VH-VL binders against o27280. Designs and how they scored, part 393

Target 1, 266 residues: o27280
Amino acid sequence: MDSMNVPEVLEIKRIVEESESVKTFIFSWDFRREVRPGQFVMVWDFRDEKPMSVSLIDPVRSEIGISIRRVGEFTDRVHGLSEGDLLGIRGPYGRGFELMGRDILLVGGGIGMAPLAALADEATARGMRVDALVAARTADELLFLDRLEAAGVNISTCTDDGSCGFKGFAHERLLTLEENHDMAAVCGPEPMMFQVMRILDERDVPAQLSLERYMKCAVGICGQCCLDDTGFRVCAEGPVFWSQELSRVREFGRYRRDPAGRRVPW

## First folded at step 17 (VH-VL)

Design B199 (framework fv_bamlanivimab)
Fold by ESMFold2-Fast, scan of step 17:
Formats: structure tokens, sequence, C-alpha cells
Structure B199 (fold): chain C 266 residues (1-266), chain A 119 residues (1-119), chain B 107 residues (1-107)
């Protein structure tokens, strides 16, 4: 209510089909309004509004892309839209990723590869060497492999069922990859991110992790704030946090909250 | 190396249908489309439509809407283009091509399938 | 439909020449333009995508430029294997449309 941000109604210029459950919606964007990898926008279908990570940032074409997985009523409606249809976009919001060093590691699970794809584009454009570990339950759920390969990224894949690449979880695959990285960026299911963070911490690799549940806190809407070790409610700007910040949060990777705010194990 | 291999030449009578196949082999698993493009003798290139094999969604040029059906069998990595109600004007070489999303380009092409429609 | 017009429709050139082919879209297509080379009896081959990106394996003498409505393909120091027909193609809107082609012939 206290925000002066109003959704801008934009035309869907292009739709990229990433998988049977994921589409990227591309819009013309005025880059006087800066956008960084790891930031999100609020997407409004004129009935409901949801936060979505920016997955494509292209100042040359004056375009942004927003990748959306079909998981409920809102996303089902958005997936039914066509090129030429309208959506409200508000933002960008939140803390984005920071690039540092020369060699970086990206670890993404499922739709968590969306913000990491945008980061990969920027890192490779800066001449950085990028290794990406792309994890999913099945081969059909591995996302952005084409974009990563086109950008010159060194790709490792991992599926729970063994249908593509390493058979097992992201953290198990990570144990078999080289240790020499200046930083890492991680995005995906919270249990995956927790295990990956522990390994990166043991390797002294500074990591940035993107947590979707903190996106509402970043825009001033606080429904799921975490309590830190001091015992008080902390509303922090998200969604990107350094691993050092998250290591103190007991909730991270161990339990989530249901719609009633009750703790539920992962 | 990625290769697209198409079915052999066809001679068809007016009013019949033709179904051309395009089998993809080699390369890494990718989220790509398959476009179909035809070329009449001595003429330029004409786009007919595309499919995303991962989930079978197809889009067609309006000129061919109702006459063309593009399908894919993911298990055999094969795309198909079926054109019905054939006319002599449909005599052409039909190409399949891998359709790379985002930059929206056709990076690998099949060898072509000659379709001749004659009475 | 977006109309693509190439100029010239044909040209004669000698080995070592600099060749320029232009392509004009009837409306803005940003950078959603590709260039293809086709030799007689063969499938088209991708040369340039996204208006200016060189396809892997394509010689550096080929380059693309332009944005919006006006695009150019340049071949620096034409080689014997470059005598072919060249097509531009827009992918900004459906249906995708090709230019009429430019035939590069031996002088």
Amino acid sequence: as target 1 above (266 residues)
Amino acid sequence: QVQLVQSGAEVKKPGSSVKVSCKASGGTFRSYGISWVRQAPGQGLEWMGRIIPRFGRANYAQKFQGRVTITADKSTSTAYMELSSLRSEDTAVYYCARDVQYDEHLDYWGQGTAVTVSS
Amino acid sequence: DIQMTQSPSSLSASVGDRVTITCRASQSISSYLSWYQQKPGKAPKLLIYAASSLQSGVPSRFSGSGSGTDFTLTITSLQPEDFATYYCQQSDDTPRTFGQGTKVEIK
C-alpha cells in the first residue's frame, strides 16, 4: 500500500517453451529501469499477483524474460496465454547476485536454473569461466541446457532417476566435481541448497543462495519471516543471501511453513 | 555431431496425403523445436510450421492451417510432417530443421525430401 | 505477415571481392534475423543468427550487422566455395518468413 510501484501492462512479445511444465515469457523492457540477475518481478494476470524470477536480461534487444512453472491456478492461467496477450509487471525487486573472481560455479535445481541462466549470460559476457551443475528429478525437467551450452558454459547434469548424467542428487554430484571456484551461486529446492551449501562451506567457496520464500520480504510484504539466533523476527531483503547469512538460520534446509505458518519438515 | 535424416522421395496423386519423417541423432539432450520448410523448384524457402518434441506442441503458418499436421515421437527422436489434399503446387523439396529457441534460428537441416504431385 | 526483401536479387563477383547483401523487414524485428547459404541441390546452411552471431564452423570472412528493419550480410574476400544463393529469415513473428534470395554468381 505504501509503495508507489504500479504494475506496467506489457505485451507478451515471445514465448519460449522450456519443458512441458515451464515457459519463458519475453517482454520489451526499458533498461533505464535496471535489472540484475537474481532479481524478481511481480506478475499480475489481472486477478492474482505472484513473484517470478527474471531469467533473461537482454539490453541489446531491450527484452527481459520471466520463466514460470505450471504449479497451480495462477500459473495455469498464465500458461494459457499467447503472444500478444497482456500481463502486468511490477519491479524489479530484491537483491541480485554479485559476480566476483574469474571461475564460478552455478548449481541449479529445476526452476531454480531460471535466475542462474540470466547470471550465466552475464558471467560469460564478462569473460568468466562458468561451470554449471544442473539438477532435476528426470531428464525432462532439466532446464536451460541449450542456453548454457550456447553461452560456453561447462555443463554437468544430475537426475534423481539417472535418465541424464549422474544418477543421484546435486550434492552427491558436486562431491565429484573440481573444487577450484572463486564463488558459487545456488538456486533450487531448499533441501538441495542446504546440502550444496555445506559442501561449498567445507571447500571455502563463498556461495550466494536464492530463496523464493524471502521475495515477499524484499517488497515489504512480510508473511514468512525467519527468527535468527537472537530470538527476534528478522525481515531481510532477499531473495539472494550469502551462505554465511544462512548458516545461522535454523529453519534453512530443515523445515518449511505451510499456509497456516506451521513448521513442516522437508 | 547432430544429424537430421529424412525419409525418401515420394510421388503422390492430387488429393492424397504425404507424411515425411525426420529422425534426429547425435548431440546432447536439448530443448529444441523442429521446423518444416519447403522449396518449390527454382523458388525460395517457405516456412510451414514447427513442433517442440518434448511436449508435442505445434504451430503452423496460416496458409497451411487445416492441411498440415506436425507430430513427434520423442522415444524415437523422430518428427513427422503430414500434408493432406495435395495439389500440383505442393511439388517441392521438404526440409526439417532444428529450431533453436531464444535466438530463434535453424541450425541443422535434414537433407530434404522431394515430393512430386502429379496425375 | 512480415515481408523480407533482399537486395540485390543477384550479383556477379570475383574471388577476393567484398560482397554485401542487404535485407529489409516490413516492420521492426529487433535482431531476430538469420542468414543461410544454399548451394544447388543441397539443404540450406546457417551462417549468421541473431543478426550478427557467427555460427560455429563458419569462416570469419562472413559477418552480419543491423537491427530493426535493415540488415547486412558481408563476405570479405570471396572464396570459390561462396558462390551460392543467400537467404535472410526473420523469426520475430509467426509465420517465419524468408527473403527472396540473392544469387552470388561467378563474374
Scores: ipSAE 0.479, ipTM 0.764, lowest interface PAE 3.2, mean pLDDT 86

Design B2 (framework fv_bamlanivimab)
Fold by ESMFold2-Fast, scan of step 17:
Structure B2 (fold): chain C 266 residues (1-266), chain A 119 residues (1-119), chain B 107 residues (1-107)
Amino acid sequence: as target 1 above (266 residues)
Amino acid sequence: QVQLVQSGAEVKKPGSSVKVSCKASGGTFRSYGISWVRQAPGQGLEWMGRIIPSFGRANYAQKFQGRVTITADKSTSTAYMELSSLRSEDTAVYYCARDDQYEGHFDPWGQGTAVTVSS
Amino acid sequence: DIQMTQSPSSLSASVGDRVTITCRASQSISSYLSWYQQKPGKAPKLLIYAASSLQSGVPSRFSGSGSGTDFTLTITSLQPEDFATYYCQQSDDTPRTFGQGTKVEIK
């Protein structure tokens, strides 16, 4: 709450190179401010502030990790930093994932594996059986495979180009799997999530999906993300939603809104 | 899983330099660090430095600063360790090892390269 | 630099014995500690990482414990292939540092 809205200046303890375009920044964290998988923080480089999902949560070591893909000016500057440099962090914000049952399926695309990696750690620590379907365009873009393997996760991969695992999209691979799960968690490009959600819904597997949409500022300040039809605020009521909630949102998987609120197809 | 294969044994004169190679196979070379660790006859393990190939920058133990250079060639998945101004005390087996970026443990290890410095 | 000290430097044991090796860090390293086994003429082999996580393929008679500054490697029911030198290693900071080693010899 109030203490979460003041940026804490933290030293970058470690930097992990996940891929050519993705790095994970690890910080010491005071767990009096609890963090759950699926939540995000605001990262401040003393010039601009952007929301980033938490990808590592380790209260035993008092550490969090934030995985950042290089996509523009802010992320380019952050990627230029070194261990020992400082960043401002405030949060966490948003609704995290809820774990239920004994067997869980994770379906992640690209950087969407970041919040799912944190969830996998928690699920395995609770003794759950975790199956992960990790999707990317190419083998070099598959993320967190070593972390998932170390955690005891059963991993399936797919790449658009067939360079690793199944050749095709996540939903095409999922159709070849006839396993039943107590729940699923999904994060990645919205068109992928939409197709995956449809399959899971048909199989009566309750799913949670994590959406990153237009966010202008932190919750409770000025800006907010909004899903059409239901009025959900992604940064306040999300970013994690159950599939039955998203099935009522006509724009999910079909179009998005620009900063002016206009519809733009995916 | 990654496998590391090192270059063969070397016999060098004092004052010369040696460059040892470490070729990785069976995984993405960029996704981990490569550390160099040496062991003098009958002695313990001594960390020399590491490189994370995608960063392009190496870190060195202060003792070796100025004499050791660690590099990586991503196109051949090969890391190199060059040690200059060799002394008899540099006689050792030199190992490369995959350095896990999250945990920092070393696995797998190369088979080792024996470097003997004698006149 | 973080200094790692092992105790004992050597020990003599018989097959079937329970062996305990201790490692102490000069400052807190949380759980960033690994244990390695080295046999003569061979590269070290990872046994334990993150203080207590058993590496895949390593027999369950090996276990690690501890956090902060004090760590222990335990071998329950020592086997003939376990006579070797054991090293602890911290990865909390750079430079990475090793203990001096503990030689487990036949009694």
Scores: ipSAE 0.665, ipTM 0.824, lowest interface PAE 1.8, mean pLDDT 87

Design B20 (framework fv_bamlanivimab)
Fold by ESMFold2-Fast, scan of step 17:
Structure B20 (fold): chain C 266 residues (1-266), chain A 119 residues (1-119), chain B 107 residues (1-107)
Amino acid sequence: as target 1 above (266 residues)
Amino acid sequence: QVQLVQSGAEVKKPGSSVKVSCKASGGTFRSYGISWVRQAPGQGLEWMGRIIPVFGRANYAQKFQGRVTITADKSTSTAYMELSSLRSEDTAVYYCARDDQYEGHFDPWGQGTAVTVSS
Amino acid sequence: DIQMTQSPSSLSASVGDRVTITCRASQSISSYLSWYQQKPGKAPKLLIYAASSLQSGVPSRFSGSGSGTDFTLTITSLQPEDFATYYCQQSDDTPRTFGQGTKVEIK
């Protein structure tokens, strides 16, 4: 356990440019420390530390990948790094995805495709049929399409502006897809996940949803990780939850918390 | 389903420069890197450098540093390789190839551009 | 730079033969290795990537194996169209480097 709470300084082995705003950083990893799809690590640039989902898990090559969207000061600094530069990594943390059945639907929005890309690799390795609904604002922001195709995943896309695939939101596209699945995994903006969860519940498809909420710390007591009405802590009991668990949370899909803990609408 | 089409053959004088183009079609240009590989007559394959259009930064093999410049124009989905101070030993077929960012394999390849340096 | 050395530099074979070509890296490259086929006057064609992944459209008689520093390309039943030069290529580090090539000739 202690080794999970101490940052290991790792060399950036490779950088993959996923889009103008997203990069994947690849590190050598000692798999005596197990990593599962849906778990996250804390990334430390020697000034600040932020949680990032693991997007690549490759025990054959002894590598993990972490995909980071450029959103603010921390991520801008990390995006300025080069191969050979160092970052601190601690973890992994959180509950990963559970796989069951013969086929799975992945529904990802934006950077939410990162943990789902790792899950797709595991599901295909287990011999599952994988269908992915990949959503973004524009075609340029669709992530991991080539990686998913290489893994044998059946891909549907949607963009808000109609620049690739279905014109509209993920849940609107999902309504036009009538294939049944043994399970689903969902990750993306919380309002999207709420709408998708509702549709999957109506279809009696068990779903796991990954919540990457604002966190003050990875392991300790985190007020910002606590879900309304349930007392669940995302970093301790999540970030992956079954839809049955989230259906009891009035806050899910309605409100978020600012840094001061105040409820703000999505 | 990306296809790469290169500019036509060139005959150049020693000391001049050549600029070869590589136009991508059928896929998203910036999703991949573009590598340049040359092959002298009867010789093997020699990697010159690569560019990742999204990043806009090129990497070069040390042998070509100072003489080669690789650029990309995202608006036309075209990569360029310019080699200056040409010598007779630069006579070769020059290929562009799509460089997979995760695996680093080259597929597809352009058809090749023959560059002959002679007086 | 990572040096890639192929063995043999050339070989003679007959249709139906099993052909084996080896490639050695000067340092560990994990499984970041690709194999290409080149016919005279043509651009190289990708056969295998990630040491053992067969490229779409490539016949199943081609296979790749190995990890670390030692890699093998195997053609289980050589066909007339397989007489060509074969190259390995590492993609673990920059610069990307190729083996010197193995020419497969008619016996």
Scores: ipSAE 0.420, ipTM 0.756, lowest interface PAE 3.7, mean pLDDT 86

Design B21 (framework fv_bamlanivimab)
Fold by ESMFold2-Fast, scan of step 17:
Structure B21 (fold): chain C 266 residues (1-266), chain A 119 residues (1-119), chain B 107 residues (1-107)
Amino acid sequence: as target 1 above (266 residues)
Amino acid sequence: QVQLVQSGAEVKKPGSSVKVSCKASGGTFSRYGISWVRQAPGQGLEWMGRIIPRFGRANYAQKFQGRVTITADKSTSTAYMELSSLRSEDTAVYYCARDDQYEGHFDPWGQGTAVTVSS
Amino acid sequence: DIQMTQSPSSLSASVGDRVTITCRASQSISSYLSWYQQKPGKAPKLLIYAASSLQSGVPSRFSGSGSGTDFTLTITSLQPEDFATYYCQQSDDTPRTFGQGTKVEIK
């Protein structure tokens, strides 16, 4: 079991620039260690280690992709790397998405589209009809549109500023989409996910939501990845949860905790 | 639809340099990789290098390292390829092409720029 | 560098013929292979990418197959506009490399 927690040093095969702030790093992967959409890995630059969602899963080519948004010192260093450079990868960890039924709605905001891009590939390979609602602040921050289009996904976009598609937020756009789906998968900023979940629940569409904010520990041995009143450890029991599980968490969509454990509003 | 338009033909002396431009229209320039490929008369295709404008770094084939410089100007949606220390064997048609970052295929291509190196 | 070798280097065919061109990589490139068509005086045109994916707008008589080191481009029922030179290209590693080309000539 300890062998799953030892980083493997892998060569960066390709780097894909998704946006000014997001890059996807592609590695050869031995699929004797299975990877599912919705799981994450720990990325180690030989100084610091951070959790990142798997955004590409290709067993035929024996490759995985990891999409990283530039937000701080660690990610700035990683974004400075080139093809041929080395990174440590540990995992995968966490609960992946479950697919059921004949059609699925994906709702992603910003970097939240990363795990949903991998899910879209699996759902289309399974023969499901896939509709994606891709949300961002501006057109330049919409992610994976080319991949989704190539996969045959039906795409709707929305931007806060109206620079692409619907002008407004994801939940506002969702209200104008009247179609029912057998299931949905949602990943993005927590306030967006909360609003989307409410609409899907009202429409009786079972939804899975990915919580990324508490992925501070990749294994269940630390208590840092804990939801308020349920005791769920996001890194051990998540990051993917059904909407019925999250509806009982008073913290979800309302507040977070700082390093000292104090409640901070979104 | 993205289109690539290249600068016109050049005649250069041995030892000089040439700078070829490739202007993109009909899309978000900074989302594309741009590769440069040349073809000598009656010969096949030879990759020289590429740039991803947002990434800010260019990669070059070893044969051209030290002689080729590929740059991009996002304000004019234009990529450039400069080749120095020209020799007669550099006589070729030079193409720019959009390359797909995931698959690495080239589409669309510019129309080509003929560069002739002679006295 | 990954060396790409095409066979044959040239072939003669008639309209309606089935044409097959092969491409061999000096090491495994998985399915990172594209096929291009080039007519005299013009830039190359993408036909196939990812070894077997038909580019939008390319006629269905073109198909690609293969993985690893051995790849094939097939043209069913050759048309007059198909007389051209065809190139394979690998994108698994840098530098990107092309085959030497296969010229399809009228018989």
Scores: ipSAE 0.577, ipTM 0.791, lowest interface PAE 2.3, mean pLDDT 87

Design B22 (framework fv_bamlanivimab)
Fold by ESMFold2-Fast, scan of step 17:
Structure B22 (fold): chain C 266 residues (1-266), chain A 119 residues (1-119), chain B 107 residues (1-107)
Amino acid sequence: as target 1 above (266 residues)
Amino acid sequence: QVQLVQSGAEVKKPGSSVKVSCKASGGTFSKYGISWVRQAPGQGLEWMGRIIPRFGRANYAQKFQGRVTITADKSTSTAYMELSSLRSEDTAVYYCARDDQYEGHFDPWGQGTAVTVSS
Amino acid sequence: DIQMTQSPSSLSASVGDRVTITCRASQSISSYLSWYQQKPGKAPKLLIYAASSLQSGVPSRFSGSGSGTDFTLTITSLQPEDFATYYCQQSDDTPRTFGQGTKVEIK
């Protein structure tokens, strides 16, 4: 439809400082254009356009939130903006998460907790029991703990350095958590997601994984977002995939592709 | 659970400055804002400004712009509010409070610091 | 700046009464409204946030409602410890602003 591919210029209503490197930008949103957890939008600063996951979906307040990590020139410029400034938003795009059953496990690493925070809100609103395993390198990089707590989520944390919760990696912590979940949703660094997927597969827990990898185009015309073996396009067929779809992809969890298509280890 | 503890009462002369401290303990110091709210004797609540201590970003109400400075020291988990060019009408109890970044409500509150400006 | 106006400025009530306090914003604030209770010599205490969300540890006799510009705090079956001053506060925009307060006095 015409409006889906034209950026709408929106005013930044609120900026939430999530960490030294992560901010959430909140905008008024017309929910005649539906948005679901796991979908992304293209954010345009009138110079460059980048895909960002939707981290807050609030139809009652008519608001969406977009969480952005400072990693380069575009994100540095966006982080320099103030409430009242303007950004172009195009979308939403991509396949969102599907909810099923009564119990869901969320496993998020770093900024990967952003789309899972939106999913947690939807799951709790549906009356599901939500357990979240939130992983980061250090305590100050754990994201959305206050939002998850306010939503009634059962939270477990782990940090690589042991500064909060379990000392170690997400998959190591997962091995110590209960095994009874109707489904799981996972988002974070690809090596973490690969290890978590293996454990969930062994437990017969259907899992959806969000791949926020190399994506230069929101409409699926760019080969840079393809996975080996299957030809999956993250922006067209993803970013959310079932674990059964990823189990045969040799690239998943092992390497990614640079702009020239060359293998780059994680 | 975050607890906020403020510095003790102050008596100041007109034209001087006062600096009130607010020390946070428990909870996550780095991710919440700290707002300063004052209350003159028998009057209501008046918001002065806020800071997000982790990031050092402060915002002020226009009425206080140029006279109020809000700062934070991450190493001591302490926020400060300095008010300069004091007048008798600045006599009030000054509160710090945790400012929820998403909802904007204030919880918890410090116990308050009485500042009296008299000649 | 968003101006917050409370009604009434004061009221007298007896234990067991239903008390309602109204707060009006000068422009729409969606549901970005909180209610506080303040007792003499004490800091304010959060009762309600997001217009209708009861703060943990606050008795269920307190409830909030409203959206846009008109909001209400209701206390069902008033208790002796509820005699206090109540404030509404908007957080939709900066500066954050408070209502002038409503004093609930013993009849």
Scores: ipSAE 0.622, ipTM 0.828, lowest interface PAE 2.3, mean pLDDT 87

Design B23 (framework fv_bamlanivimab)
Fold by ESMFold2-Fast, scan of step 17:
Structure B23 (fold): chain C 266 residues (1-266), chain A 119 residues (1-119), chain B 107 residues (1-107)
Amino acid sequence: as target 1 above (266 residues)
Amino acid sequence: QVQLVQSGAEVKKPGSSVKVSCKASGGTFNTYGISWVRQAPGQGLEWMGRIIPRFGRANYAQKFQGRVTITADKSTSTAYMELSSLRSEDTAVYYCARDDQYEGHFDPWGQGTAVTVSS
Amino acid sequence: DIQMTQSPSSLSASVGDRVTITCRASQSISSYLSWYQQKPGKAPKLLIYAASSLQSGVPSRFSGSGSGTDFTLTITSLQPEDFATYYCQQSDDTPRTFGQGTKVEIK
């Protein structure tokens, strides 16, 4: 049956280069293990295991995609792999996004666009109207614009440096966009998500936000998956949370915690 | 609305090299590949390799490995295909085409560059 | 390498005819198949991708079907501008490979 807690050794079928620092690894997948947008898998290179969001879900082709940003030793090794090489995949884990209404907004920053790209595919397949605000530091770091355009998504971009689209931050760009969405999904750097959440709350748009910072812990053994005020466990109860719950978490968007539980500013 | 424009026809001696250019025009900065496909007179289409111009990474068909080099210059939105150690069998029309990384289809195509290898 | 075989290699047809071209992959390629039209002296033109998705601007008389190893391109009512060579292409694996082509000639 289900063997989500045992890594399955899978062959890398295709590699898509999304940016200088991001690649999507595509694998054949047995959809008897259901995967939903917003869930993550544990990727094992036979030395270390790290959580990665699922960025492509294609049950017709029996494929999933996992997008990985190069940030350290593990991800450097994985980025050095080629088509035909093997990785261990365990999962999926976590609570995925819920789609509701007819008109939805996606707000993604950097690699946070990965789970939102999978959500956009599902939403457009259901006939929903999808608006996406894609934010990054520079034009080179804007991700999945090709996939969003191909899916019929209405795209707005912003970059901190003004190299593409609006010059400024996601929340500044959001203030210039229409207020007619039934729901929103948000994923990116926590300070960005906090500012976006505040605007969506003022507009009475229910939002779901994906928290990636605690996903680096081992599922079922790691205390770092606990949020400060509410006791939510990201790997067990997340990574997707409703804005109503996150608005009551003092640490969200302001500070994080190290392994000793000490507050560290963003 | 992206258009690909290739350099003009070339006549080369056996043993020399040829470098064909492919300039993309249009405002897209999205992550697409540029594939190079050749067609010998009266024959079918043969894929040589591809590059992702935004990042400069290239992949080649094994048959051309060691003889073909595909590069890109982001400042001019131009991809290049250089084929060395030319033989008469390399006489062909060489096409560049935009390569969709997820689906793998080619659209648009450049107009083609005729390369003739003769003494 | 994945081998792509088209049948027939050539056919003769009249305006208004229904034309069917078949493409066979040496192993399963799921739906990673595209069809191209090439006229003499010109670059190929994309007609169909993902086995059955019609490219924007391509007339609806063109359709594609199939999955796995067997694929078909159909032209339901052949027009004068459709006399050309047609190629299938797989994108499931590297290297990308093409069928040998099917030449559609006036009868």
Scores: ipSAE 0.657, ipTM 0.830, lowest interface PAE 2.0, mean pLDDT 87

Design B24 (framework fv_bamlanivimab)
Fold by ESMFold2-Fast, scan of step 17:
Structure B24 (fold): chain C 266 residues (1-266), chain A 119 residues (1-119), chain B 107 residues (1-107)
Amino acid sequence: as target 1 above (266 residues)
Amino acid sequence: QVQLVQSGAEVKKPGSSVKVSCKASGGTFTTYGISWVRQAPGQGLEWMGRIIPRFGRANYAQKFQGRVTITADKSTSTAYMELSSLRSEDTAVYYCARDDQYEGHFDPWGQGTAVTVSS
Amino acid sequence: DIQMTQSPSSLSASVGDRVTITCRASQSISSYLSWYQQKPGKAPKLLIYAASSLQSGVPSRFSGSGSGTDFTLTITSLQPEDFATYYCQQSDDTPRTFGQGTKVEIK
């Protein structure tokens, strides 16, 4: 099928193990359907469908990679698959990252490094200087370090437990890093992204942030895609948003909603 | 830069087993695999299997499945290859090599361990 | 298994010569091909990966080309230290497989 809204059944060509809980699944891809860093696809195991960020984009080899963290029944089943097995892929969907300037900062937490790894490949291919701050709870959860190093990225790490790099949170490490970037791209846990965004705003660095919860909104599988506690609604095509768009969303980084719709602090 | 250092030469009798070690040093940004490749005297290179030491998961060439066991100790950055039920045909130099998961090339290589199987 | 066939099995050359070695895969491997150099008594050394990417520290006289099933390693101006056996290796599928080797001998 020519429509990006119809799943294509694709063979898993290769599987890369990124961590104990993360694997990258590589597929042949027809690049007549363009894919950009920051976009996602719907992955279908013939029972359930879930949004996953594209983490590898290789038009020379006609391949894409999709990185999946094991967190529940769907992802457990997908992690049990082998090379040669089939998955349905629909997409790509959503707004991707936009590159500007010559010096770019990437700030990723956990699986949030997946879309940033694809962005790093594109930025370095364009001759940009790329600095990446890679954050995780422990050293074993830091993702894509070898791939970023191979691409020529300047890497800083931080872990909550101090097992690799700076001991502390991403925003604490960011305060000790040089300020001269033309833009930043941020992806990870929402509280981390909020703190990082505030620092980048104070430094006048335009930032793009990728929000996983908006991936479902972009394909219409959730009923409420708008966040606004003032009674106004902002319905934007995600998952990537500029920091100036998020600065007016009071929910971002401060609270979430329970099943009853009530605000609960992070 | 990563360097791989292997254990010393072994002389074994048919029917016994041999366990070769491969210790990695240098480089802290790694999710690399460790592949084992052997070379019989005057012959070419033959891939036996690999492990990703960080996760302890191993894959084997079908020819060696059931006789080879590849393991790793992440705390000492050491991978091991154990080959059982040794035959004279297993006489070879056994290499470990860092295996790039995305590209699949091998760099660096260990210095090699000569295993001689004779009665 | 993907079979890798190298040609020639051996060749004789002089310092300064241009040497060409070919490698053919039994099925398409895209650009998942590496070239190694092995000297007697030594471990193999990576020269080229991804069919055409020169490994850091490898002299520029070495180059690789090709895609799909047909690949070539070229040594533009052979040096005394280049007399060795050369192997191609595919990484598109498991098991990883090597060509039988090409021995480059002094003429």
Scores: ipSAE 0.687, ipTM 0.845, lowest interface PAE 1.7, mean pLDDT 87

